# Ledger of designs, part 89: miniprotein binders against q9h3h3

Target 1, 235 residues: q9h3h3
Amino acid sequence: EDGFTAEHLAAEAMAADMDPWLVFDARTTPATELDAWLAKYPPSQVTRYGDPGSPNSEPVGWIAVYGQGYSPNSGDVQGLQAAWEALQTSGRPITPGTLRQLAITHHVLSGKWLMHLAPGFKLDHAWAGIARAVVEGQLQVAKVSPRAKEGGRQVICVYTDDFTDRLGVLEADSAIRAAGIKCLLTYKPDVYTYLGIYRANRWHLCPTLYESRFQLGGSARGSRVLDRANNVELT

## First folded at step 9 (miniprotein)

Design d56
Fold by ESMFold2-Fast, scan of step 9:
Structure d56 (fold): chain B 235 residues (1-235), chain A 103 residues (1-103)
Amino acid sequence: as target 1 above (235 residues)
Amino acid sequence: GSRELRKEVRELILKAWLLVFKAVELAEKGDYEEAIEVLEQAAELFRDAAELAERAGDPELAIRALEMAARVLEYIARLLEKQGKPEQARKAKEEAEEIKRKE
């Protein structure tokens, strides 16, 4: 069930955020060390809760790579949530534009391209490509989930700092494709997660703004991007 | 703390977050009474997770779990305000402040 899966994935992500992360930080670590770090911590082998048979004996929430220019900004999530509750009790219409305005006011602007892959060579290869793109400056920051359950899929998240900057979101998609990624990608602003909008809701807000599908030919970027909210192709 | 205890802590935290998202969905529908009941369960699970994390030798996770329990109690207070129950809302806020002071 799609809705059930969305809630469960959001809960898993919030729980993972509370645990330690394995980080390659290109701001302080030479790029020449990346290949050794990737070999030490392949996401298909890093375990969520720790295991003597895995690269980690302690729990790991996320495996992340920070680019040289990465500057974290969480915004005012508490103020956003309070304003959202006030909006719900007001006579003001609740629309994608109103929520966007709320996110801008409270500087809760980050968003991410998501891809879900089965544990194994394909996941590790995809993550290595993304990590190299981050360290080389084509992407800003990315993270991948560790292995939590047998047979479960893992997620790679590639962040952009401003979901309202469409050009920046599309440039990230192009960089992901240039890194060799061919699977389906979906883009979700973090503001929707903080407000508990992770699926269909009474206000008809779509938490997924964009969808990217690989095209072997046909587009200069190597993909077709759909604006899910407006049903408009951006290719 | 053993690996088994650390896994158990994470299972409690995951369960608590699932209840938080369920409560948000209920509140969205205007089912404030049921949402509050579910959030009370979530706050208890975060507090249980904090206690177990401390026993497992993970004081930093214990602090983060207590912070989440306090935030859940603040959400309960806001929903109680929406129901016109300011005295119960004040008690929930006081409980959240007590947790924040003791971490």
Scores: ipSAE 0.539, ipTM 0.843, lowest interface PAE 1.5, mean pLDDT 87

Design d57
Fold by ESMFold2-Fast, scan of step 9:
Structure d57 (fold): chain B 235 residues (1-235), chain A 103 residues (1-103)
Amino acid sequence: as target 1 above (235 residues)
Amino acid sequence: GSRELRKEVRELILKAWLLVFKAVELAEKGDYEEAIEVLEQAAELFRDAAELAERAGDPELAIRALEMAAWLLEYIARLLEKQGKPEQARKAKEEAEEIKRKE
């Protein structure tokens, strides 16, 4: 639908973060229970507000799978925001490099591969593949939005712990492709979200760092990854 | 019933976040006065959401909504300091601390 903006999507994500999450935590739950959990909570059927007939009776912000080695670290977001405000008044250039340094200083390093899919079998199948890759250790953590509006797309977010680690970001892409995902993926560092860089912005920064496109019979990894800032193919 | 109240709470929270992102854009453009006005509206919506969440039997969401209101008041205080209004900034910080105490 053309009624939504990037601001609406960001606001919906922030609102969802404030609600309970439906979590499969591989740190405390045996991997053998995953298939039953996925069958119980397919993202196309889990509703945002706990609508009648859905698997959930209570509101759900996100459906998530935590890997066995997952160790959450959001860094110092308040310090990041204060430093960002100081940077804007300093006269120093606002560039990907400056933001990267700000993120490193405040330990706000996480980032994510994003994919948007219509509700239905293909979304549920894609999520199941991602969830299994997380539980098997090929990915660290992932979440998917519940169904909020009829006809609206849902988003799968696959996190890496350090967006400055190119190899880690590329390894996550490979694992996503190995799970059978063929749609466009974009990679966004969480620091950009905290600082309001989600689409067009005053500093002309690209709102994503990488794009991954599925490639039939091309590379061994199954995709082509582009560094958007430098317009350089990494694979 | 309770289900309708829960939906209303989420609608208020979504509206508040839309205002927050609008205010961030205004602040980034240097429109501090307008940004502060929009952030004040967002903080009020989070407070309204907290009250409604409590009535809906969701005290955890109420606490998170109040935390967001306090965070926005701290942001307002920083923007007021940038405008050279330290007394108003002090009052905003005190209001944020008052909210945190009442959790």
Scores: ipSAE 0.636, ipTM 0.884, lowest interface PAE 1.1, mean pLDDT 86

Design d58
Fold by ESMFold2-Fast, scan of step 9:
Structure d58 (fold): chain B 235 residues (1-235), chain A 103 residues (1-103)
Amino acid sequence: as target 1 above (235 residues)
Amino acid sequence: GSRELRKEVRELILKAWLLVFKAVELAEKGDYEEAIEVLEQAAELFRDAAELAERAGDPELAIRALEMAAWVLQYIARLLEKQGKPEQARKAKEEAEEIKRKE
């Protein structure tokens, strides 16, 4: 991911977080209603600002699906920020390990697999697959951006509760692949977003932890996962 | 019309966030003075967005935009403290609290 593009995408995501979300909540809504909801609100047609002719009359920041077991836990983001500032002035080395430790101490553990797709049938099909996996319990929660710019890509974010749980992160990748997704995926812990770790940071940290590429040979569920921080292939 | 105003509000918010991320990058490089300047612009844009959101009939977004302006002012205060400017930091914190009080 180009850092400039990543910063623009991050800014768009933060702006979108401030607007209403269109949510299918499996904790309170029967799973049998999902297909109708997906048909009513395909992400390629839901517009960011409620444009004429779209399914929405009002602005929509995100289209989201919450799994039956979803329980949001943002952790202590304020304590994380204060500790980060103290770490920067302490003279201690700033590494993925020290950031991981701060995240654990302040319970800021969530992270997400990201995929960027052009508006159209492939995006809508990918989102439908992800949404069904969430409602069926293979994934915990996901969201997709609405259509904003002409020719702009949209993003699907698939969250995991704990980025330090490598098996859980890899299980989410497997579930995404099982849903038929074949595009590039990158994994970013939310702690990096809160602390502003992007492409060109003074500590030379990689802005994502994992990268997943579909395997062309073998099973459609197969993928090559690279640990970007340590430059080690995991699968 | 009101849809055009709603779009203009979102454009201001997007511009403000772009400046926040630019300031984060500058702060990471130790360029605190430039980061503070950029964050002051971001806070102004969030305040402008709040005013325009009120005019667009979206008071909930106006409140969120003011909350972001206050958050940016708190970030400015922390960078001022890193520069050894505690009195300026105190004033930034007071401005943030004043914004929160008026919500």
Scores: ipSAE 0.533, ipTM 0.864, lowest interface PAE 1.4, mean pLDDT 85

Design d59
Fold by ESMFold2-Fast, scan of step 9:
Structure d59 (fold): chain B 235 residues (1-235), chain A 103 residues (1-103)
Amino acid sequence: as target 1 above (235 residues)
Amino acid sequence: GSRELRKEVRELILKAWLLVFKAVELAEKGDYEEAIEVLEQAAELFRDAAELAERAGDPELAIRALEMAAWVLYYIARLLEKQGKPEQARKAKEEAEEIKRKE
């Protein structure tokens, strides 16, 4: 079922994090260079392990764009893990609210909107739109996976700095939609990955916090966003 | 040559992470003993990947693989504490610290 696929995708992402990244860093590179960089490194052509026939001869884990105001903050992951172990042994209920509180206490707040697309023109076009939104300041940071030799879908991750800031998460969704993205989006806080909530789990927690679906012809915001934990529409 | 070795390193790293996520699932179910066994295998794969990465001329990846081996050993130590085995947990932590010092 889905469990095996989710495990494999998570493992691939962790392995990719350990390899070199191709980065357009708007903090140090003029925005005028972005279009040339995107043309040089379309994600459908960049290969995971390098290939003489691709834009890269060496392995690439991720292709990323950093916004001008981007300031990375991973928080206290070790403290979070220790507190999580204590919570599990306490017998207290494990809920989205309890995990949110642990994340706040240990400042592990980042999260991301995820979209999965097949290699090709639509992926490259979607990535270009996201990258421009990052460089123009509507989004903070994003990355996209390179193409694996076996093929399969590639993922675009659009990060926000605080998953507990609902308005900020919704603003990122709006910016993604404004960039022309129409596919399904799901939002996952990084705390869930660190605590092993990346698929079905014994606490019956949904592995994503939000879901965004494009509405053709017209929601005022271009999408319908669902809070998965509370089963509440946020439009 | 080096391209073939670099590919093998990444295969070892992927296998190691698959074992880490399997161990996380086992630990969630309270199967600490089996989780520790799986994590020991993951740590070995990360160490093997580090050695192979060094031979492939990729010292940055070798360092990251050793960092992951150390992280896995800290995770093993936490699960050993949960089982009431503090001496074994202490040894796992010492092994992790030794890896970090030699980086």
Scores: ipSAE 0.562, ipTM 0.858, lowest interface PAE 1.6, mean pLDDT 86

Design d60
Fold by ESMFold2-Fast, scan of step 9:
Structure d60 (fold): chain B 235 residues (1-235), chain A 103 residues (1-103)
Amino acid sequence: as target 1 above (235 residues)
Amino acid sequence: GSRELRKEVRELILKAWLLVFKAVELAEKGDYEEAIEVLEQAAELFRDAAELAERAGDPELAIRALEMAAWVLEFIARLLEKQGKPEQARKAKEEAEEIKRKE
């Protein structure tokens, strides 16, 4: 009934977070080892629940690459949730601006560019490009989902440390495009995830903050980026 | 076997998370009583997943499943407070703390 609805995708992501991750950590591993690691663990072949015939016999939640400068900071998620409940009870308007201020107050600033690709060569090639950009310092951190048993699209998440830093978000988009990625990208701040903004909601908030579409030949940038919260073309 | 148990554990965890998101939607609508009932089911599924994970030889997943059960119980407590049921909320918080102590 739910088959890959927004709720189901969110539930799968939360379940995946609870399982072990396959990580290439550029803070502790030489960059020269990346190509061998990518060949060993192509995301189209790594299975979610383990399979003796795949690269992994044990369950894998995510396949991730951490850049040399990566410093994880989830902020005060508990304080954010308490303040969110107080805001809802107060009757004050719930807008992108009030959520943004809540996120700033509680230091829940990370966000991510999302892309969904079918299992296969194109997914593996896209992931390899993203992973190299992370290790080379053009991106900070990224992860990709393993293959589910019944198939379906896999997701690549490319994180930025501050969704309120528009230039940083756009620089990440540019780096993704420079890595050869041409599919649709959407940007979601992690605060929306923690507050349950996955679907149509009573506040009519768009679940993504930015959208990026590839354009050939017309733009020096290679993409058009729309600010969905303000309905403004940024490129 | 162990492989079959590990798959069952992950099915329970996925079902528990689906119930959590259903409860979030119900709570957003002000349907606190229904949200609490759904969250109680989710907490039970996370506890069941933890027991099966231990039996499957996956103690790390068992710990994470118990942490999620405790988190769900704390969510239940907050909704009970919104309903003006502080004694039931206190009980839910105590149950969450017991789980955390046994970790």
Scores: ipSAE 0.613, ipTM 0.878, lowest interface PAE 1.2, mean pLDDT 86

Design d61
Fold by ESMFold2-Fast, scan of step 9:
Structure d61 (fold): chain B 235 residues (1-235), chain A 103 residues (1-103)
Amino acid sequence: as target 1 above (235 residues)
Amino acid sequence: GSRELRKEVRELILKAWLLVFKAVELAEKGDYEEAIEVLEQAAELFRDAAELAERAGDPELAIRALEMAAWVLEMIARLLEKQGKPEQARKAKEEAEEIKRKE
């Protein structure tokens, strides 16, 4: 069942990537304009396919905020896929370390913290907190899904530029918690999506690298982070 | 109208992606023949989506849908090579290149 749900979520995300995005770009827009933009485009009200009664009349795939230091680098996805095919025929063990090396070689390094929330005030409030952290420089890039016609949960994705930089991944978690987010977070490197590692797979790899659970005290980060691949608690 | 056509385009694209991920699962299990059949359906849906997007007045989405059809045909070619069918793989690669050239 989990495989079925993961497939549907992945398909929805790929379809959304192909549609226009509503973007607040802090590289070219003053930070003072963010609150008005957030009020104009609350994710609980922006519709996936457009509606005259919503903030958008045209389809929207994603609502995104780019930080001042955002420099997109998709890497060499073609080279990554060719190397992956060669690796599968090599007889070498397929491990998180092997995939990590392919990602480094081909500069496919981005990854993201994911959170799923029901449409409504809590989603809009969480997104506003994340967006402010991006514009203030504590996070680099984030996006949130629009509301589907039939409702359902929406996803906030908070990107880091290098999933192999564990400190950077943990600092992003800390910034998310500092923004007031208390729900479960999971971290996924984009390389896994390109290689088809999004659910149970024949190599027995966990499709997420990290999991973060909020706790009321103890950890300096305000959360307990687990390395899912190695079953090691990091905080 | 155009709004209804644009909704239909997105439904075709979502269906195509669902088939792509189903085919990835089948290929992972070694069911290459079934995976290829499902990918052929996905490529057709992306092509249908491109034609409908053009009619809906969305040429940018039409181009992206054609890029995805070409991508799926390249996946088909790789699976055909794994099955020892190089001539069929070559034809799939040629179809992908034809799409990319007209784009």
Scores: ipSAE 0.606, ipTM 0.872, lowest interface PAE 1.2, mean pLDDT 85

Design d62
Fold by ESMFold2-Fast, scan of step 9:
Structure d62 (fold): chain B 235 residues (1-235), chain A 103 residues (1-103)
Amino acid sequence: as target 1 above (235 residues)
Amino acid sequence: GSRELRKEVRELILKAWLLVFKAVELAEKGDYEEAIEVLEQAAELFRDAAELAERAGDPELAIRALEMAAWVLEKIARLLEKQGKPEQARKAKEEAEEIKRKE
């Protein structure tokens, strides 16, 4: 984004994780309150540092919506990291398959669809659609970055429980498309984040597992999804 | 004011994370010595951020920043182990434990 590296975006995300989140939690809050909450906290207006005139007086790292059935499980990240170090010293090839197996063994299965949008009406409209899909049960959980003072694009992350469940990943994509989203989506398993798989990694792994492109007319799904790990079109 | 200090803390934290990811890239290329040097800078920035966060009236962020400094020191220890420097690695781990204890 405008000369920023993938590492810069990752650094911003890690810094944001350290600050408080604004959360609509459908497990404890009636769904009827969502529209008012979305109107109060549009992501184009919520500022990262709690600037004067914004809806927030304090810094906000993320704006999130949790679905009624959301049950967070990060798995055994410590065991994953130990096994990763052992794998690197073992001489075994490091491939998408071996990373997938480590993730399964240590139950680090979550992943996310990512979309980047400029601050403004289209971002707020996209987020509102995603948030409603979460509260209605078509998606499990999502978050969006607040507006940084220096500008730039904001990111919406839509999580799935299991990146190895292709059907579940594709169902999330379909729900995102049904919410009116037309931009490029990329899917990244959280295991890649924990193990530092970003652009130009030494193992020559693609940093995303799936990509979704909007397809109007003739597609039952509303999108074309590519499996980057196997270089196969799924739709 | 407090808002100005809070922004300065976040700027230090972002700089620290940028160095962490630079070090990850260096370590992936096998440049362990340079990665350690960059991580030492990151740990210092997280400590500076913790001190400034306390002054800004944000003790929770100060604790998280110290936790990140300790985590960076643990990464330094692992890279030192990869270089065959177990005593230096042990010292880095002990420094991380001291930070955690002072929380």
Scores: ipSAE 0.584, ipTM 0.874, lowest interface PAE 1.2, mean pLDDT 85

Design d63
Fold by ESMFold2-Fast, scan of step 9:
Structure d63 (fold): chain B 235 residues (1-235), chain A 103 residues (1-103)
Amino acid sequence: as target 1 above (235 residues)
Amino acid sequence: GSRELRKEVRELILKAWLLVFKAVELAEKGDYEEAIEVLEQAAELFRDAAELAERAGDPELAIRALEMAAWVLEYIALLLEKQGKPEQARKAKEEAEEIKRKE
């Protein structure tokens, strides 16, 4: 089963968050420098722990691009965690709606579209497309994992600022598809990460809120999006 | 050398996070005592990682590792409160605050 893989991937992501990031910050760097930066730091060649033969001699946790309008706001994560424990003790029902309300109350609203790709040219091409969309303003912020020594898939994360804003989540999906991405995408609100909901849980909460599949045949949207939490097709 | 030490620091951090997620699963099942034991191991690994990071010439990672140790201690305190052990919870919170003040 995927339980062990999901936990290990989550642990790797948390560890990576603690290491230095290679960042192209469009708030302070001219957009004209992006292509050179992408050529210098292709994700398939940047190594997690550093290697004299790679673009980096030092460890790199993430390779990221910040959009010109990006304004980080992680909310009150500690207040969220305290409220979650109080909710569990209260005996009140724990549902996607209740968790959503806790996230709103504590302003922990960010979420991300995830895609997993094998190391190589296709990963680098996909990342370049996403990075350009961020710098051009169609997406707000994105990051990609560096290469692991034993291969394995790398992850691209494309963030939205409010997972409760369904239109915003769908707009991000459309921008990803417009960048040429055709693989499966899954969307996870950061609130689930902060509450430790990574695998099957007793409340039957699905940590993946949305799922996007590339649509063949020239669809206007380029994808079919499913709301996994409510089992409703959005497109 | 320093490169080997930097790799060891990252291995300790990864192990610590794996224990954190194991503890989350145990806590969800109501196994608070076992979850606390696992979290105590995670906090120690983050502290070991912080010390090793300093020795490896990576003070920024050392600070982040101590922040994670403090976070783990706060989670331990929360689980101790759920077990009806408020004095032990208070001590864990004080230890977390002490770490935060020293960074």
Scores: ipSAE 0.632, ipTM 0.883, lowest interface PAE 1.1, mean pLDDT 86

Design d64
Fold by ESMFold2-Fast, scan of step 9:
Structure d64 (fold): chain B 235 residues (1-235), chain A 103 residues (1-103)
Amino acid sequence: as target 1 above (235 residues)
Amino acid sequence: GSRELRKEVRELILKAWLLVFKAVELAEKGDYEEAIEVLEQAAELFRDAAELAERAGDPELAIRALEMAAWVLEYIARRLEKQGKPEQARKAKEEAEEIKRKE
């Protein structure tokens, strides 16, 4: 991550999507099996390309936990991309509002809280907390990257079904904090990922909608959530 | 052996995706013709990855790689239509449909 561009990170994520996922699916697997599964597949030890010394001999793209009520809905991504191309050609202003409207029109509403952690005990502990929250119904779905061949930080993604539902996004943040997570979180709508909106973009759009910081020395349940686009504190 | 081929497949796939996002960056800067050239290279890498995945005994990955090659070709076709090059766009669409039929 240190020397990698946003395009390299996005390419790695898309390549990972094409490989097999290690999934704990609470829709078909009893919750009592989660602790054993987490012990078998700690993300700091699961390797991206497989290794005789790791829990996996074959490549793994993502390690994921699906909640009992999880129902995948990607929306109309193809229609979104076509409309985005038309918007760029139209001369109409490209703003957070126009992107939000495109996402609503094409039902591409999912988004995610992101946290980046170095491989090790703290990553595995954070992932275990998130996974339990998903299985217990406090979060809908989450995934974590495996350890890359060259090392580097790993990412935990905690998804919400509708980025335009501010209350739902904030409730997910609260559930993440209740799981014991204290690191910096940023929230990105999947529409930004599909349209290639990264840190440096020609429209000068903020690539994330929200930022959450644990409230140091204060309330253990509290976090400070900032609306990055409007520079307004929500909590 | 098979493991070496599977690693090579994933290296090709990563390179192909890197080119896709490089093309997005070029398009953002208004370098549309260069973006299309880079996307054409990405489509070829996905096709090469599919062939190698078949040889590596990974038919599921081969199918996903072909789907991505077709997707990139469809993206190229849309970009070419925007640039007023309908003949080249038609050829790109035909290549995508040919790939889909081979699946």
Scores: ipSAE 0.479, ipTM 0.823, lowest interface PAE 1.8, mean pLDDT 85

Design d65
Fold by ESMFold2-Fast, scan of step 9:
Structure d65 (fold): chain B 235 residues (1-235), chain A 103 residues (1-103)
Amino acid sequence: as target 1 above (235 residues)
Amino acid sequence: GSRELRKEVRELILKAWLLVFKAVELAEKGDYEEAIEVLEQAAELFRDAAELAERAGDPELAIRALEMAAWVLEYIARYLEKQGKPEQARKAKEEAEEIKRKE
């Protein structure tokens, strides 16, 4: 029954990053093997610590699918963090614009669409759709958290390589919607994660850059996307 | 290793990260002295986790935990510099470099 702070969720994600990942890597594994892998490792049943009766006997931090053309570039995170500390001691204002410039300077450009779902059929079905889109080339890479707590929600993360590329962010949203996903999606640049901006902060920065809501029959797109940081509706 | 031992390692790592993010909040409020104390506790927990991971037969996790201890020491050094304590900052950086070289 205890609630989680944003700091607690961030700490859990950092700890999970340090543990082994269950990966379907389309760069080295035939696409025909995906359905069997998804059936073997449904995220609602894979447990964080390898609990009895789960398909994993060992701890799992993340379940991930890498696309055939996936080539990760994390940028200069150490330089980013040093520059952030310098910015905080400078007289310069801290705004979305100044953070964007730090991210560009240090090549820390990746970001992700996030969706939170309860463990069960809907989570497993959503993950399967996302995983197929990744293997088929409509998305680059995605991961989903294992089951950690009874009653806790799990998160699916769908990554894009450049959060400043609005077209790329919107194309990822369209591919997620085409996979049958109808829930609320939020987009967070990884730069905010590396700088510890997870919630309300003294600079009044919004940690969510974009928000996507499913829409029926209105737009040529299957969704409405809002730029939360700049208060601009993207179409 | 046993399931219990592997779980204990992960509990230490989670506790260490919780302290890291608590220290970031303290630093945001300007409470650098308390933030440094909390980070020192986090570094010790990462070192304890590394030792326990070795005993559990998980040398890869042990290396990652030591890397995190070194990273925390570098963060401590930056906060010490903000407090006008360059000699203590230098020592923290030296400890971090020593850990990184032993990888």
Scores: ipSAE 0.593, ipTM 0.860, lowest interface PAE 1.3, mean pLDDT 86

